# Ledger of designs, part 6: VHH binders against Uncharacterized protein C6orf62 (C6orf62)

Target 1, 229 residues: Uncharacterized protein C6orf62 (C6orf62), of Homo sapiens (Human) (q9gzu0)
Amino acid sequence: MGDPNSRKKQALNRLRAQLRKKKESLADQFDFKMYIAFVFKEKKKKSALFEVSEVIPVMTNNYEENILKGVRDSSYSLESSLELLQKDVVQLHAPRYQSMRRDVIGCTQEMDFILWPRNDIEKIVCLLFSRWKESDEPFRPVQAKFEFHHGDYEKQFLHVLSRKDKTGIVVNNPNQSVFLFIDRQHLQTPKNKATIFKLCSICLYLPQEQLTHWAVGTIEDHLRPYMPE
Below, E stands for the ipSAE of ESMFold2; O stands for the ipSAE of OpenDDE; V2 stands for 0.75 times the mean of E and O plus 0.25 times the DockQ between their complexes.

## First folded at step 1 (VHH)

Design q02 (framework vhh_6qgx_2; at its last look DockQ between E and O 0.01; V2 from the best seeds 0.00; counts 0 for: pae E 18.4 > 2, placed apart)
Fold by OpenDDE, look of step 2:
Structure q02 (fold): chain B 229 residues (1-229), chain A 127 residues (1-127)
Amino acid sequence: as target 1 above (229 residues)
Amino acid sequence: QVQLVESGGGLVQAGGSLRLSCAASGRTFSNYAMAWFRRAPGKEREFVAAISRSGGSTFYTDSVKGRFTISRDHAKNTVSLQMNSLRPEDTAVYYCAAGLTYYFSGDYTDESEYDYWGQGTRVTVSA
């Protein structure tokens, strides 16, 4: 009698195979919740916490044509290409956010989206939760870490400052699990010309197999470190 | 950062077998394609074998096909290379390598696709 874990794995594999035939992602079988925390360097300053309005899962097969072209051009092997085409990484897009601090009258959501120039942010933390669709079970934390440290995105901003031709930029953390879509704006003040980088959206990269790898605890448990006392 | 530590190297007679093991640190082992490279004395480092993130696909250089088998254990965060029917020309320092699959080009033989490397384990095959 196969280990319950083995049976679950087999069932999941069957589901994946079916979804592939339909050109659907396993992620489509899940509901998602996502939170974004801007953690400040000052310990006394409470994190700015945002709830994502909608998480949009996208399967990464968008490169199929390019990959196949590479095979045709003998850039890489068919076997390697098949592996890439079969890889089950999902993109989780977060296009809209809402401040969880409803009690603060006048909290300009826009100011919280400016990432540069400023030096008070330590890191951006994204918390991802999921559950099976049509399940009455609570959302569970996905066992993955999504962090983007200030130093890592700042160096990329500084690099892009020298390139005047692009208004939209994408920066990513070192392990390429968090992608920030950034809008560059030039502000003319009477005294100075300033460039600002504003966060537009976030995308998380997650292997689909990790969608069922849940940590322990509730949403509240995991948000607690970022919530005001 | 991922640290890789190889083990299992040693002296073996031609026709013998060895099993190399590579232990990866951290919790993100499942995000990486794993590979073995080798460097023989006086030669450049060359691709030996690779295994995909899921373990569903394996790749080998022609000279080791049918003799070497690469495998991985996600529970233990390890990748192994079973080497059978060893030949003197297999003598080399064997390196374990890890490449993050999010931006992997698909060329498992390309050294530049791998982000982390072990210190190597020496394999010597006597005639």
Scores: ipSAE 0.000, ipTM 0.269, lowest interface PAE 11.5, mean pLDDT 82
Fold by ESMFold2, look of step 2:
Structure q02 (fold): chain B 229 residues (1-229), chain A 127 residues (1-127)
Amino acid sequence: as target 1 above (229 residues)
Amino acid sequence: QVQLVESGGGLVQAGGSLRLSCAASGRTFSNYAMAWFRRAPGKEREFVAAISRSGGSTFYTDSVKGRFTISRDHAKNTVSLQMNSLRPEDTAVYYCAAGLTYYFSGDYTDESEYDYWGQGTRVTVSA
């Protein structure tokens, strides 16, 4: 890249023009809660369940603040954010997580979760809840499927391994409802030298109208399959 | 939305000193690693120095180690390059850059890691 300054400024200027539009966003009218479960293949094994500390909606009217916040947390690149904006959907970013296990709950931290190489995970399930902002109503589950099966992201990781690529990787499930922001790392342990793929952040994609479509039940009802007893 | 404005360039005698300053604007200055690059007439732009987001790590090209010092001031939203023992080969346009660097894959010396650039300030070192 002979002069990255000109290319980056051109892309940034296009985004700045989009951010200057004066429109209300549907996502701005809602509060969100999101949980992430890593479901294991063994049915007796309880899921690894995480609560997202802050769900960051990305719409053209709040791109600068929300995108830069996500980039500040080292959860995704500016280039990946530009790609996401082209999709004409509400993007819900989850840059930080905390475990819901009894021995580690109560703190907010960056979550590093190894997705590959391993073979014990069946799928990643994201549980999204919303309510009208400033209401005293309980959060309700958004009626949308957010699942990313192991086979679907493993295929994409194997492709990345066979090519020289940057470490900032974004992959999506077939339904294009879940996007994983992945860091490719080369670990040297006392016994092994290996490439791994670690999850840095998740983004959920919703059509704008879907924000008001709710399923029945409470957060507790929908989390129960993933909770310890 | 980060805007970078360099200052402090000029003409200086060999062996002299200059302090370059880069004023940054925007809500997220503390989230960026900062760097100085330079371009001599007819040459490619090259890395000079960088400083991490926190200021805890600094990086220098070999030709300036011990002579140049990069620092940042979060209260003033500035990054500075103190240039001592200047040589004629230090003559160049100096550019301030800001970028986000990930824990494991960032290379502070690589131009592609920096998203925002100033217009540059000229430094001329006479014999």
Scores: ipSAE 0.000, ipTM 0.099, lowest interface PAE 18.4, mean pLDDT 72
Fold by ESMFold2-Fast, scan of step 1:
Structure q02 (fold): chain B 229 residues (1-229), chain A 127 residues (1-127)
Amino acid sequence: as target 1 above (229 residues)
Amino acid sequence: QVQLVESGGGLVQAGGSLRLSCAASGRTFSNYAMAWFRRAPGKEREFVAAISRSGGSTFYTDSVKGRFTISRDHAKNTVSLQMNSLRPEDTAVYYCAAGLTYYFSGDYTDESEYDYWGQGTRVTVSA
């Protein structure tokens, strides 16, 4: 038999094929650009297989350079980062989707996130998307009303991001959230390099059990509130 | 949805240059990644170069790196392959291909990711 890494690659390829069909469906309906990140963490192990799509946006007004970060497809340890945040509600500044014009994407909106349960992270799928082309109709504004708890958690999170030479992505999902961190030194390594869409994307993070439901339209239902009319 | 027509093929001496062009028609050209593949006489089709939807990322097979440059022009609905320092081994029929830009792994080298193909243009490099 092949080794465990080979079997995980085969499972990932099957999941890629399933999600590719959904990406194509969404692209045809709304001209959305999509990115996919997969994080596989085996139970009782302190490692994860991490892979992010390497895709560049169509915008060329220095927009793609400002929002995209390279990341190596590698085995990253997410345990300490997820464990530190798992019990806390973290308030983050997130971009407002008013337009695909570069000048409005820098706006921020406060959001509270509840982190994913640590105990059963075998698979995490993050779909990142943005409106594909500029339009007079703005991308739906992010209008989530969350309960704000004590603000000390936000200060701790912002301190970690600003002090460490790292980048991450945030989730516009109050029910379940995961923050993916990348080591900036790995952005310069050419092997299996991938790019993440940082500021103008909405992520959908699914519990392991919900991954079986990709084929039944779960993606469209979950993302519908964020699509233009 | 997309129709592709290649041009620019022909005969060239080793060390020479050719520019291949692919004209795309169809409402959604800007939604596709574009690639060039080639098939040499008696060989399988192989990847040559690809360009992402935005033009911000390019990919090349090792044998053409530094010699070939892929580019696209959204206003003209074209993708081009500038071929420099041509070698006899570059002799092939070159095909333009278009596929959706939403690749998970960025696997631009896999011909199965491309839904639309041109009919090909012949390039012959003599010694």
Scores: ipSAE 0.000, ipTM 0.131, lowest interface PAE 14.4, mean pLDDT 48
ESMFold2 (binder alone), look of step 2: mean pLDDT 85; pTM 0.877

Design q03 (framework vhh_6qgx_2)
Fold by ESMFold2-Fast, scan of step 1:
Structure q03 (fold): chain B 229 residues (1-229), chain A 125 residues (1-125)
Amino acid sequence: as target 1 above (229 residues)
Amino acid sequence: QVQLVESGGGLVQAGGSLRLSCAASGFTFSSYAMAWFRRAPGKEREFVAAISGSGGSTFYTDSVKGRFTISRDHAKNTVSLQMNSLRPEDTAVYYCAKDLSYDFWSGPTGYFDYWGQGTRVTVSA
C-alpha cells in the first residue's frame, strides 16, 4: 500500500532542493558576494595530509544593514524572493556576525566574522570581513598567531605551527576550525593549494583586489613543506 | 544562573539626559556582546545600541547616533547607555540583552539568549 504522508514528504524534499538551486542562481544574478569554505576531512592513518570533503558556498549582501536588521528583530536573513516562500529555510541560512579587533601584527583594520547557525552544524562556516576604520588608509599585510593549546592538534600540525606568524590565519576557540575564503574569480588556481589545510579556526578576509596577492603568498608559504619535490 | 539587572530609568524633560546601567552576572561578561533594546508604547521591541565583548566596536540605530553612547566596565561587569538630547519619541521601556556569541572578539550576532526585566524612560515634551 502506498503511504500518502511519505509521498508528500518526498515531494516537499524535491521542491526544497529545486528552490535551493534557484536561490543559488538568483544569488549569482544579484551579484551577492560569494565565498567558498573548504571543509577538510582527516585521513584515517597518522598523516599530516588532509582531503577536502566538501565545498560550501556562503552568500552575503549588505552585511552591515543585515546585521543591524538581525539585531533589531533577533534574526538574520538573506532577503530574496525565494526566501519569502520558505520561512524556515531563511532562518537556517542566516549568518551570525562577530567582530574582531585589529590585534594582529601588521593589521591596521578591524576584522569582522560571520558564523552560521548551529542548526546547520554539518555546514558551519566562519567568515571574516575586513572593516576599515579609516577607509583611505592603505591596507597592510596581516600576520596572525596560529596557536593550539592542547591535544592531538599540537602533534598533527607541527609544520603549520612553524609558520603561524606568516599565514594570516587566526586561531579561535572553541571549535578550532579554519576556513579559507577565495574569491570566485580565483577558485580554479589557488583552490588546489588549499587541500592540505586543517580546520582550526578562522581565516582573515581581505578586499577582493588584495586577497588574491596575499592569499597566493600565504598558501605558497604554508604548503611549501608538503609540495612534491 | 545568568542575571541582568537594569537601573537608571525615570522621567526627564525633552533635551535632558539619563544614564542607564545593566549589572550582569552568571557568565564570563567580557566574552559576550551586550545590547540595549527598547519598546515604545504600541510598538514592537527595537534595537538601540550594542557593544562587543572587548568594547572595541559599538553599533547604534540611526535615530540615536550622536546622542546615545554605549560603554562597558569589565571590572564591575556593567554595560551602560548614556542618553543625551532626549526626545519624546525616546519614551520606552529599555532592556539590556546578552548576545549568544561566546568569544571576546564577538560583536552582535542578532540572537539574544538572556534579557533584563527593563527600566522605564519617559521623556516629556
Scores: ipSAE 0.000, ipTM 0.110, lowest interface PAE 18.4, mean pLDDT 48

Design q04 (framework vhh_6qgx_2)
Fold by ESMFold2-Fast, scan of step 1:
Structure q04 (fold): chain B 229 residues (1-229), chain A 124 residues (1-124)
Amino acid sequence: as target 1 above (229 residues)
Amino acid sequence: QVQLVESGGGLVQAGGSLRLSCAASGLTFSSYAMAWFRRAPGKEREFVAAISWSGDSTFYTDSVKGRFTISRDHAKNTVSLQMNSLRPEDTAVYYCAAPSLLYTEWSPSSYDYWGQGTRVTVSA
């Protein structure tokens, strides 16, 4: 008697409720919106249903449209999606991005948007505190921008990052440009876990051997203007 | 303020070797990943090789992997590119580059600091 489409709709409604709660919890750490993409495959029609919740803040509707068009992953099942939410981990994958990563081994460095699990955030927190403890120089407020861009997207990146009232971070992806906003007014001294989580929960995915080097460089070079003496 | 100075380019026969060097000043060298790019006549700059700030990780474009070796010397503030088994298609002006982020990126637009370049010509 059970309709597979009816059960799927109920499962999607439950997933949307959990995504809304997760997004709200994460937004409290960052004061911006994020997108999570899940794909459900319909065997009967060989079609995929997808639900997208905000994970990545955008500066214009054009980028939201590009994210919604470009982000889907048929490898995400409902069960796998729920498991990722329970682990406090968010990953962003796009089919074109995944294809390019597989086809372009050693030719280009692919980027992925990842929010680290709590245990990995604690490791990043330790790196940030270690560097901050070693830096006793006074920090002056300076407008900072983060650029991880590809040449094809540079015009859009420069326009967005020129805004004086906000600190922007750009995450480059072979199939789209994404902008992450961190409101400068919500950046506090990085002395507690919540503040550090807010600053460091946005990680650029690198080959595992470079992850530590990237984290140290990003924290030291781009967060210095926001650190107190 | 930041200055990157390349050296070691020249004319070489196919199958030969050259060692390029880049001396960096005006930045905290030990905190920056360093990369080599090249530009063949009439083409855009393309990625060749990169090395992490610690020297523990190296990356190469497929066409040079196994033939080129990137290395760095923190005491001398230099990054080097050893080029072996050179081919005519390796003919280009080679540039040393440093990003503002300590991140290895393959796009030229991700690099803020560039040297003037050193010319490498490989004859058939």
Scores: ipSAE 0.000, ipTM 0.110, lowest interface PAE 17.6, mean pLDDT 47

Design q05 (framework vhh_6qgx_2)
Fold by ESMFold2-Fast, scan of step 1:
Parts: C-alpha cells; structure tokens; sequence
Structure q05 (fold): chain B 229 residues (1-229), chain A 126 residues (1-126)
C-alpha cells in the first residue's frame, strides 16, 4: 500500500512535529529569575557595590537546551557552590555560544573572562545563581559581567534599581554584601525574543579561611527566605 | 588639565609591526588603569587591550591576543601598544583611554573610561 519511502517520510514528519511541540513546551518552562549575591570588602573603606555590567541580546539554536541543562542537570547546587567559595582563587569561564539563526532565542557570543579584584579591593566573594520560577530545586550558578562602583555611586545605583525594579538590589549590610534580583520581565524585549543577563558562577578572591566561612554564612542567611523548602 | 596624547600610527603592510604610545598628563598616572580601543571603518568602537594601575594585569580582545602587547612606564607616564603580525582588519583609529572613578572591575569597559585621546590612525595594506 503505497511507497515505503513515502510512508517513512510521513513518519519522520510526524516525529519532527512531536519534537517541535516538545521544544515549545520546554521553552514555556524557561521563565526563571536570576540572582547575584556579593560579599566584598574594600581596602581601607566600607564595601563597594557590584552590579551587572550589561544585558546581551540572545539568539542561538542551543539556548533552551543549554539553559535547561544549567538549571536541571548541572553538577552545581547552592551547597556545591558554597564549597567552591573556600578556594583561594576561582577562574570563571563563560561557555561560547554562537548564533546559528537570527530567529532562535539564545546567546550570540560569550567570551571567557576572569573576575579579579583590583589591588584597591581587599576581599571579594560573589555567588551567582538561577532558579526556575516554579522550581523547588536549589539555585544554580550562571555567567555574568560586573561593575564595581565607589562612593555615592553605590547609593545611586541601589536607589535607581529599587525604583526601576521591584526586586532591585537587596542589601543586608551595605558594607558587607549585596544581592541583585533580576526580574524575568526584563528578559523580554520588543526588539529581541529575549534579553539575557550573563552572571558569573562563583568567585572567591582571597585565601582567608575566616572570611570565607563568614561570607558563606552571611550569604546563606540572607538568601534563606528565597531558598526552596 | 587632564590629557592623553597618542602617537605612532601610520601605514604598514600586512605582517608588519607598529608601536603606539600614549602620553598622559594632569593626573596621578600610577593610580589608574589604562586601555586602548579602536574604531574600524563602518564599525563601532571596540576594546583592544587594557593594563591595570600597577601593571600587574593585562587584558586583550581575542582577535589581538598573542599579537599585541600593552605596557606602561610609570617614570614617563606613558602607555604603549606593541602591534605585531598586523592584518588588514586591524585598520582603525586607535584611542588611548583612562579609567574613571566609577570604573568597572574590567577597566576596558567603554563607560568606565572618563578621559580619551584624539586617536591615531593605523592603516594595514594587503
């Protein structure tokens, strides 16, 4: 009954339609919040404020798979991330994503980068994570770029973000830590399918064990209200 | 007055070398990171290289890594960019820039620079 090749082509078309429907369903699960947590101490001064340096338009065919992998099946958890904070120095690398097609949401291009404090910064600890909007899983680390602001810029940036974004920057102690909460609504743009914040995973600058234990405890306590049950 | 003055640009054949220099005045040179940016015809201004205030750290864009070397001389208040193995795509106006007070952890970020030189033109022929 009919050409076997024609039936096989029809079966392949049905499989492609099922895969497309599944990918669309996975894309619907992509909506999550990103969080940045910083603990730092400036030499001779109270701690400076760190902020995300830029928002990058995103287009790539691997976007949903890479994000889902990072959130669901990553070897990183908040507990694993806290363990990394005890290292003297951590080099952070962003995976390289290339835009294959203009109509696909994803990362255009990311470069490897190292987050190193300047000699005027005594100590730094940073944690970056993402969490699914409706997930009970621990926060997962993500990739980012940062800005370091001095003096009055700390207050201006905190005030500006608080006025623009309801989640803004949360600061438990302005001299010790800052937490940046990125609202998912900012990932949607009329020019692009999505705008993504690239947040770095984990960074520990200094070898002081006492600072590491202190910083970890402070971050965990501050994030506790946002942790899964 | 705070000023940056570039020199050393010119015409060179592919595979050749040029050394750019930037003379700084009017500020405490040793306290600030310095960077080089370039603008190619028909393109946006892009980062090329940066050097920390102490000279202990250097940063490069991937396309020039291994070919360009940034250095600084605290005694002469100068920043230099040694450009080797030049390619036609390196053709651009090159700008020296000084880190501002509210600079990024990466002083090579455009918005983190508060003083710019007028630029020096580099043309690489095939």
Amino acid sequence: as target 1 above (229 residues)
Amino acid sequence: QVQLVESGGGLVQAGGSLRLSCAASGFTFDDYAMAWFRRAPGKEREFVAAISWSGGSTFYTDSVKGRFTISRDHAKNTVSLQMNSLRPEDTAVYYCAKEGYSSSLFPYHYYGMDVWGQGTRVTVSA
Scores: ipSAE 0.000, ipTM 0.108, lowest interface PAE 17.5, mean pLDDT 48

Design q06 (framework vhh_6qgx_2)
Fold by ESMFold2-Fast, scan of step 1:
Structure q06 (fold): chain B 229 residues (1-229), chain A 126 residues (1-126)
Amino acid sequence: as target 1 above (229 residues)
Amino acid sequence: QVQLVESGGGLVQAGGSLRLSCAASGRTFSTYAMAWFRRAPGKEREFVAAITWSGGSTFYTDSVKGRFTISRDHAKNTVSLQMNSLRPEDTAVYYCAADTFLYSGSYHLEDAYDYWGQGTRVTVSA
């Protein structure tokens, strides 16, 4: 049991394996480049485990996986431009982008961010990556920090699932958006509290034509393995 | 809404080939995932093949892997199923299906598709 450092290493390796499975599943479903970043902050200040992976859909045995790995000693430099605001309904807020709640928003970029909730860690740092579909411009990571507590996370999660709703963020660039779509008809709320903290939420910016159906399908796909009944 | 019309069915001898086509009408065809299902006489519909909106990912039922190829042509709003090495057990009415809602667990499920064609008959003689 004993060694906290060994346990933390095991937990991080488990998260890496889960991230790899999610990337593989999504890349196989859609023919686009997918970038996922996972940042885990240590309880001890000034350190974080950071991994960035590029997933290229496997079409012709030309699979490439680029992994940026590192332990960063400056947790403060990974401060958030993204907040989840709890009111009556969960709202996404990205202050850097002058975010606002929107119903449906199209996007010509391929972007994503991931939220990884954990019951043993109250603070998570997330990274957002973006790329223009028709641009050779490099990806730009946007740092985000999501704080949650067991009870607060459950309330926010249940509000999103129980309210058939579309929550989106309009960013300063008029052709960028992030979009969450929850389909109440096909989702079951996890009844086991331990299951809630094993979920990860992925929100992607996609070509406008794919945004609505992919967002619904992807969220359902990610929740499905964690529904106990 | 999308309307689908299949063509290319017919009678063929075992070992032969047929190419089925599905023509889609509708303003959002380019955003639709497309699939082929079939129904043999006296049986329920079963999944055959599916293709994503962009054509970059394809899915097949085990019994047709290596023999059937699904493809799409965005310029013509058409999805095709090239069927090679046909067997008598491939005899069925083949249906084209479309939906915007395709996730990793749903491409093989009838209920995942809201739009269906009328079907085209394929008969493979021994």
Scores: ipSAE 0.000, ipTM 0.117, lowest interface PAE 17.9, mean pLDDT 46

Design q07 (framework vhh_6qgx_2)
Fold by ESMFold2-Fast, scan of step 1:
Structure q07 (fold): chain B 229 residues (1-229), chain A 127 residues (1-127)
Amino acid sequence: as target 1 above (229 residues)
Amino acid sequence: QVQLVESGGGLVQAGGSLRLSCAASGRTFSDYAMAWFRRAPGKEREFVAAISSSGGSTFYTDSVKGRFTISRDHAKNTVSLQMNSLRPEDTAVYYCAAEYPGFLTYGLAEAREYDYWGQGTRVTVSA
């Protein structure tokens, strides 16, 4: 008389143990990670400046949460989840995309695991910004988090905040991880647009021989060729 | 019924320590950022500390940096504030607050940005 809920708890505990082993394996590797999150605040009517505070390795939190959610929701079998953990190539979970439209207060869409090419980083970021600018949402902050970790080298963060008076973008700690917070209004100025593309270009100068993993927030219609089934 | 309940307040001598706790009921706050605010007699409510949903990021007001530590326990649905080297000017009613999403935002020190609030717990630091 097995309780189905008890069996699921056992399967989830097994997956947690395997994910912990995968996380520990990644600790000894050279990592460069790019994590893009779209965050929308219903109550922010003007320029909204947000700081991404999470320091979550792209392979651990989103990867683990999606696998555990999939097993809980019966979207993945235990065997399929273990296969993902044993892949030689890193498959990354796209972050949750949340949009707010004039006629829809809030909308949340989750994407499956994505295998992303290590090339074209600047192009990817530019496409995501272009798609966001095509949106008719007036107060949509964009968050981009780029992490660099090299063995014992500590993860670093670069905070990019658009100023309320539009006198420019404040950038802290160049060459660290990027927290980019720009509402749609700021991207309409030519000066701010040029600064954004220069900041995105920094990603292209990172040592590619140190790259192991990528995670990106994706808009399905732009990134379908890189999506799994 | 959704509520946040603070505990751990009391009377302590200057230089002493207290640990405040905030327990959430009626729902889980694992996806929320949590913060502590305080209000001294005759003063406005001021920001003290905040912690992200994951616990990976914290922020403190300058007057408490190095003395106070904010932490959270997702399994217990609680947030704690460890207060060391207490000073008479720390005397206040301390409130916990929650905001979704769980990222620390530019408005993290603004009381109006928070969705849920507790009733407060009183801390008195004698000289």
Scores: ipSAE 0.000, ipTM 0.114, lowest interface PAE 16.8, mean pLDDT 49

Design q08 (framework vhh_6qgx_2)
Fold by ESMFold2-Fast, scan of step 1:
Structure q08 (fold): chain B 229 residues (1-229), chain A 126 residues (1-126)
Amino acid sequence: as target 1 above (229 residues)
Amino acid sequence: QVQLVESGGGLVQAGGSLRLSCAASGFTFSRYAMAWFRRAPGKEREFVAAISGSGDSTFYTDSVKGRFTISRDHAKNTVSLQMNSLRPEDTAVYYCAASDVLEYFDWLSPGDFDYWGQGTRVTVSA
């Protein structure tokens, strides 16, 4: 890296302080929006979608109570986000999306689903999508290839892409952190690379077990028929 | 005030082992990722190993993978580097470093870390 001493950390700390102080949308700091999708393994065309700006409250110690019982500043609705994701997930698996995946990602066409085992719900795949704030394009996962070590997937750590495949992707233990997937086409500017690093660092502090419980609980009625037994 | 203090360096024969320790103070230890870097004479600092704040994720440079093990002890606010099967090429001054930000890439650089120890010398004889 060419960054002077702790420039990235100083910028991240300033952003974190701004978000906490003013409860600003994370999307307002960046030229794109991010979404978190929880996809049920056997019914992956049905899933839950959260805009990252709507996930920020889960970074607090009392996030569950604040979101489910006490949000007073603005209306928070997952219904429209869920409906949009259902359409986009179906389209991503439709033949018409095969060429778009290839054209968007370029020469590399590989993306794998991340297994996210849990105590109560073991068949969840976590995907993060991004799209530009001014884009009408459907949600697009970044080209990514991930590997697990042999054995118990609940305690495995995701293997990051090889040196040749570095694209600003950040991953952590499926039960303890978020996975960030950014469209590769958008990573070719210095601004985007720095912005992604700051965003990924913030997301790594989210308690994934709490986030998954909150997501399932909040939209359970909408996904109940499609949830793993 | 943030302070990192390394210990455990010394002279060892090729094929031997050493355990380095880094005592941390002045910050919330469990919040920070910790790493070991090394610098041979006349060279820049090189990444060796890193461990996440929780201790669940570890990263190693290829040349030490399978030989070195990084670990942390939250009760003692220490991070340790167990070095086995040492080679003359491992001769360097070893530094511990701390950051509350960690990228899951194999190219972590000194610029990504804000706090540094004074260093401890490791010499591996042929």
Scores: ipSAE 0.000, ipTM 0.111, lowest interface PAE 17.6, mean pLDDT 47

Design q09 (framework vhh_6qgx_2)
Fold by ESMFold2-Fast, scan of step 1:
Structure q09 (fold): chain B 229 residues (1-229), chain A 125 residues (1-125)
Amino acid sequence: as target 1 above (229 residues)
Amino acid sequence: QVQLVESGGGLVQAGGSLRLSCAASGGTFSSYAMAWFRRAPGKEREFVAAISYSGGSTFYTDSVKGRFTISRDHAKNTVSLQMNSLRPEDTAVYYCATDSIGYTLYDWESEYDYWGQGTRVTVSA
């Protein structure tokens, strides 16, 4: 009704309210929380509007304040700026979840997305919230689908897939899919709250200790067993 | 749109206690982080305390740690600041503030979008 940024802000506020309500209702099921902030950088090549320029894993129960402080204080995120070619037409839809494993009971895995623009710094920050109960159970694969509309009738999909043995993020070109791997064993300890992950727009990044043993196939081949259809 | 109204200020002797309340209306108040700031005569506003949307995280400036307690009541859409062991240097106008979009860096005044009009606290002696 008013300006497009005002409408987008209201849509984001409604989405955040839904996510916060969901988080609070599930708080008692989670012993520790991991939050991942995505910082997006504009790509000027055709068929790609933005890429993930940085990921900051934050292992804390005081997530809201500490995540934004981490993003703002990061030297790389301060230097990066995000510019979307079609900011005014970007719309967010509530995330959808699909579990790809049915054999492990007792541990609830949930991932939520919040994306909001920052007019003062031209950055768009996507918060990914990963929750799990501290236990010996394997990290369950979860697919979170988040729909974006940008451009006339154009849709962008974020497909988030977590695996028990991998931690990393891949941004495809065109930027229509994001694959996220979370390794429960490496992300559960609060001792590693300052660990920083670096990303490449076309490749998988793993924690440094995993890089020496990563056998890289194609992204599709590697993730095929976990993708629906 | 969010509107904030503070109450509970007044005159108290050193060593006494006061409880400030901030009532919020409109918008999605129960989903936002809340903070208290204060301004002493002739000074700029300074951070006092903050509480996350869930109430699970609280932050305090060093000068009030152990004396002040921030809390929130989602059913009443209120945030409270319990002030114990008050000192003359606590004399100030106290303001509550909330974020309207994004997540809040707890002690950064510029991160808050909505502010109340303030309530005055005077500590004698």
Scores: ipSAE 0.000, ipTM 0.115, lowest interface PAE 17.2, mean pLDDT 48

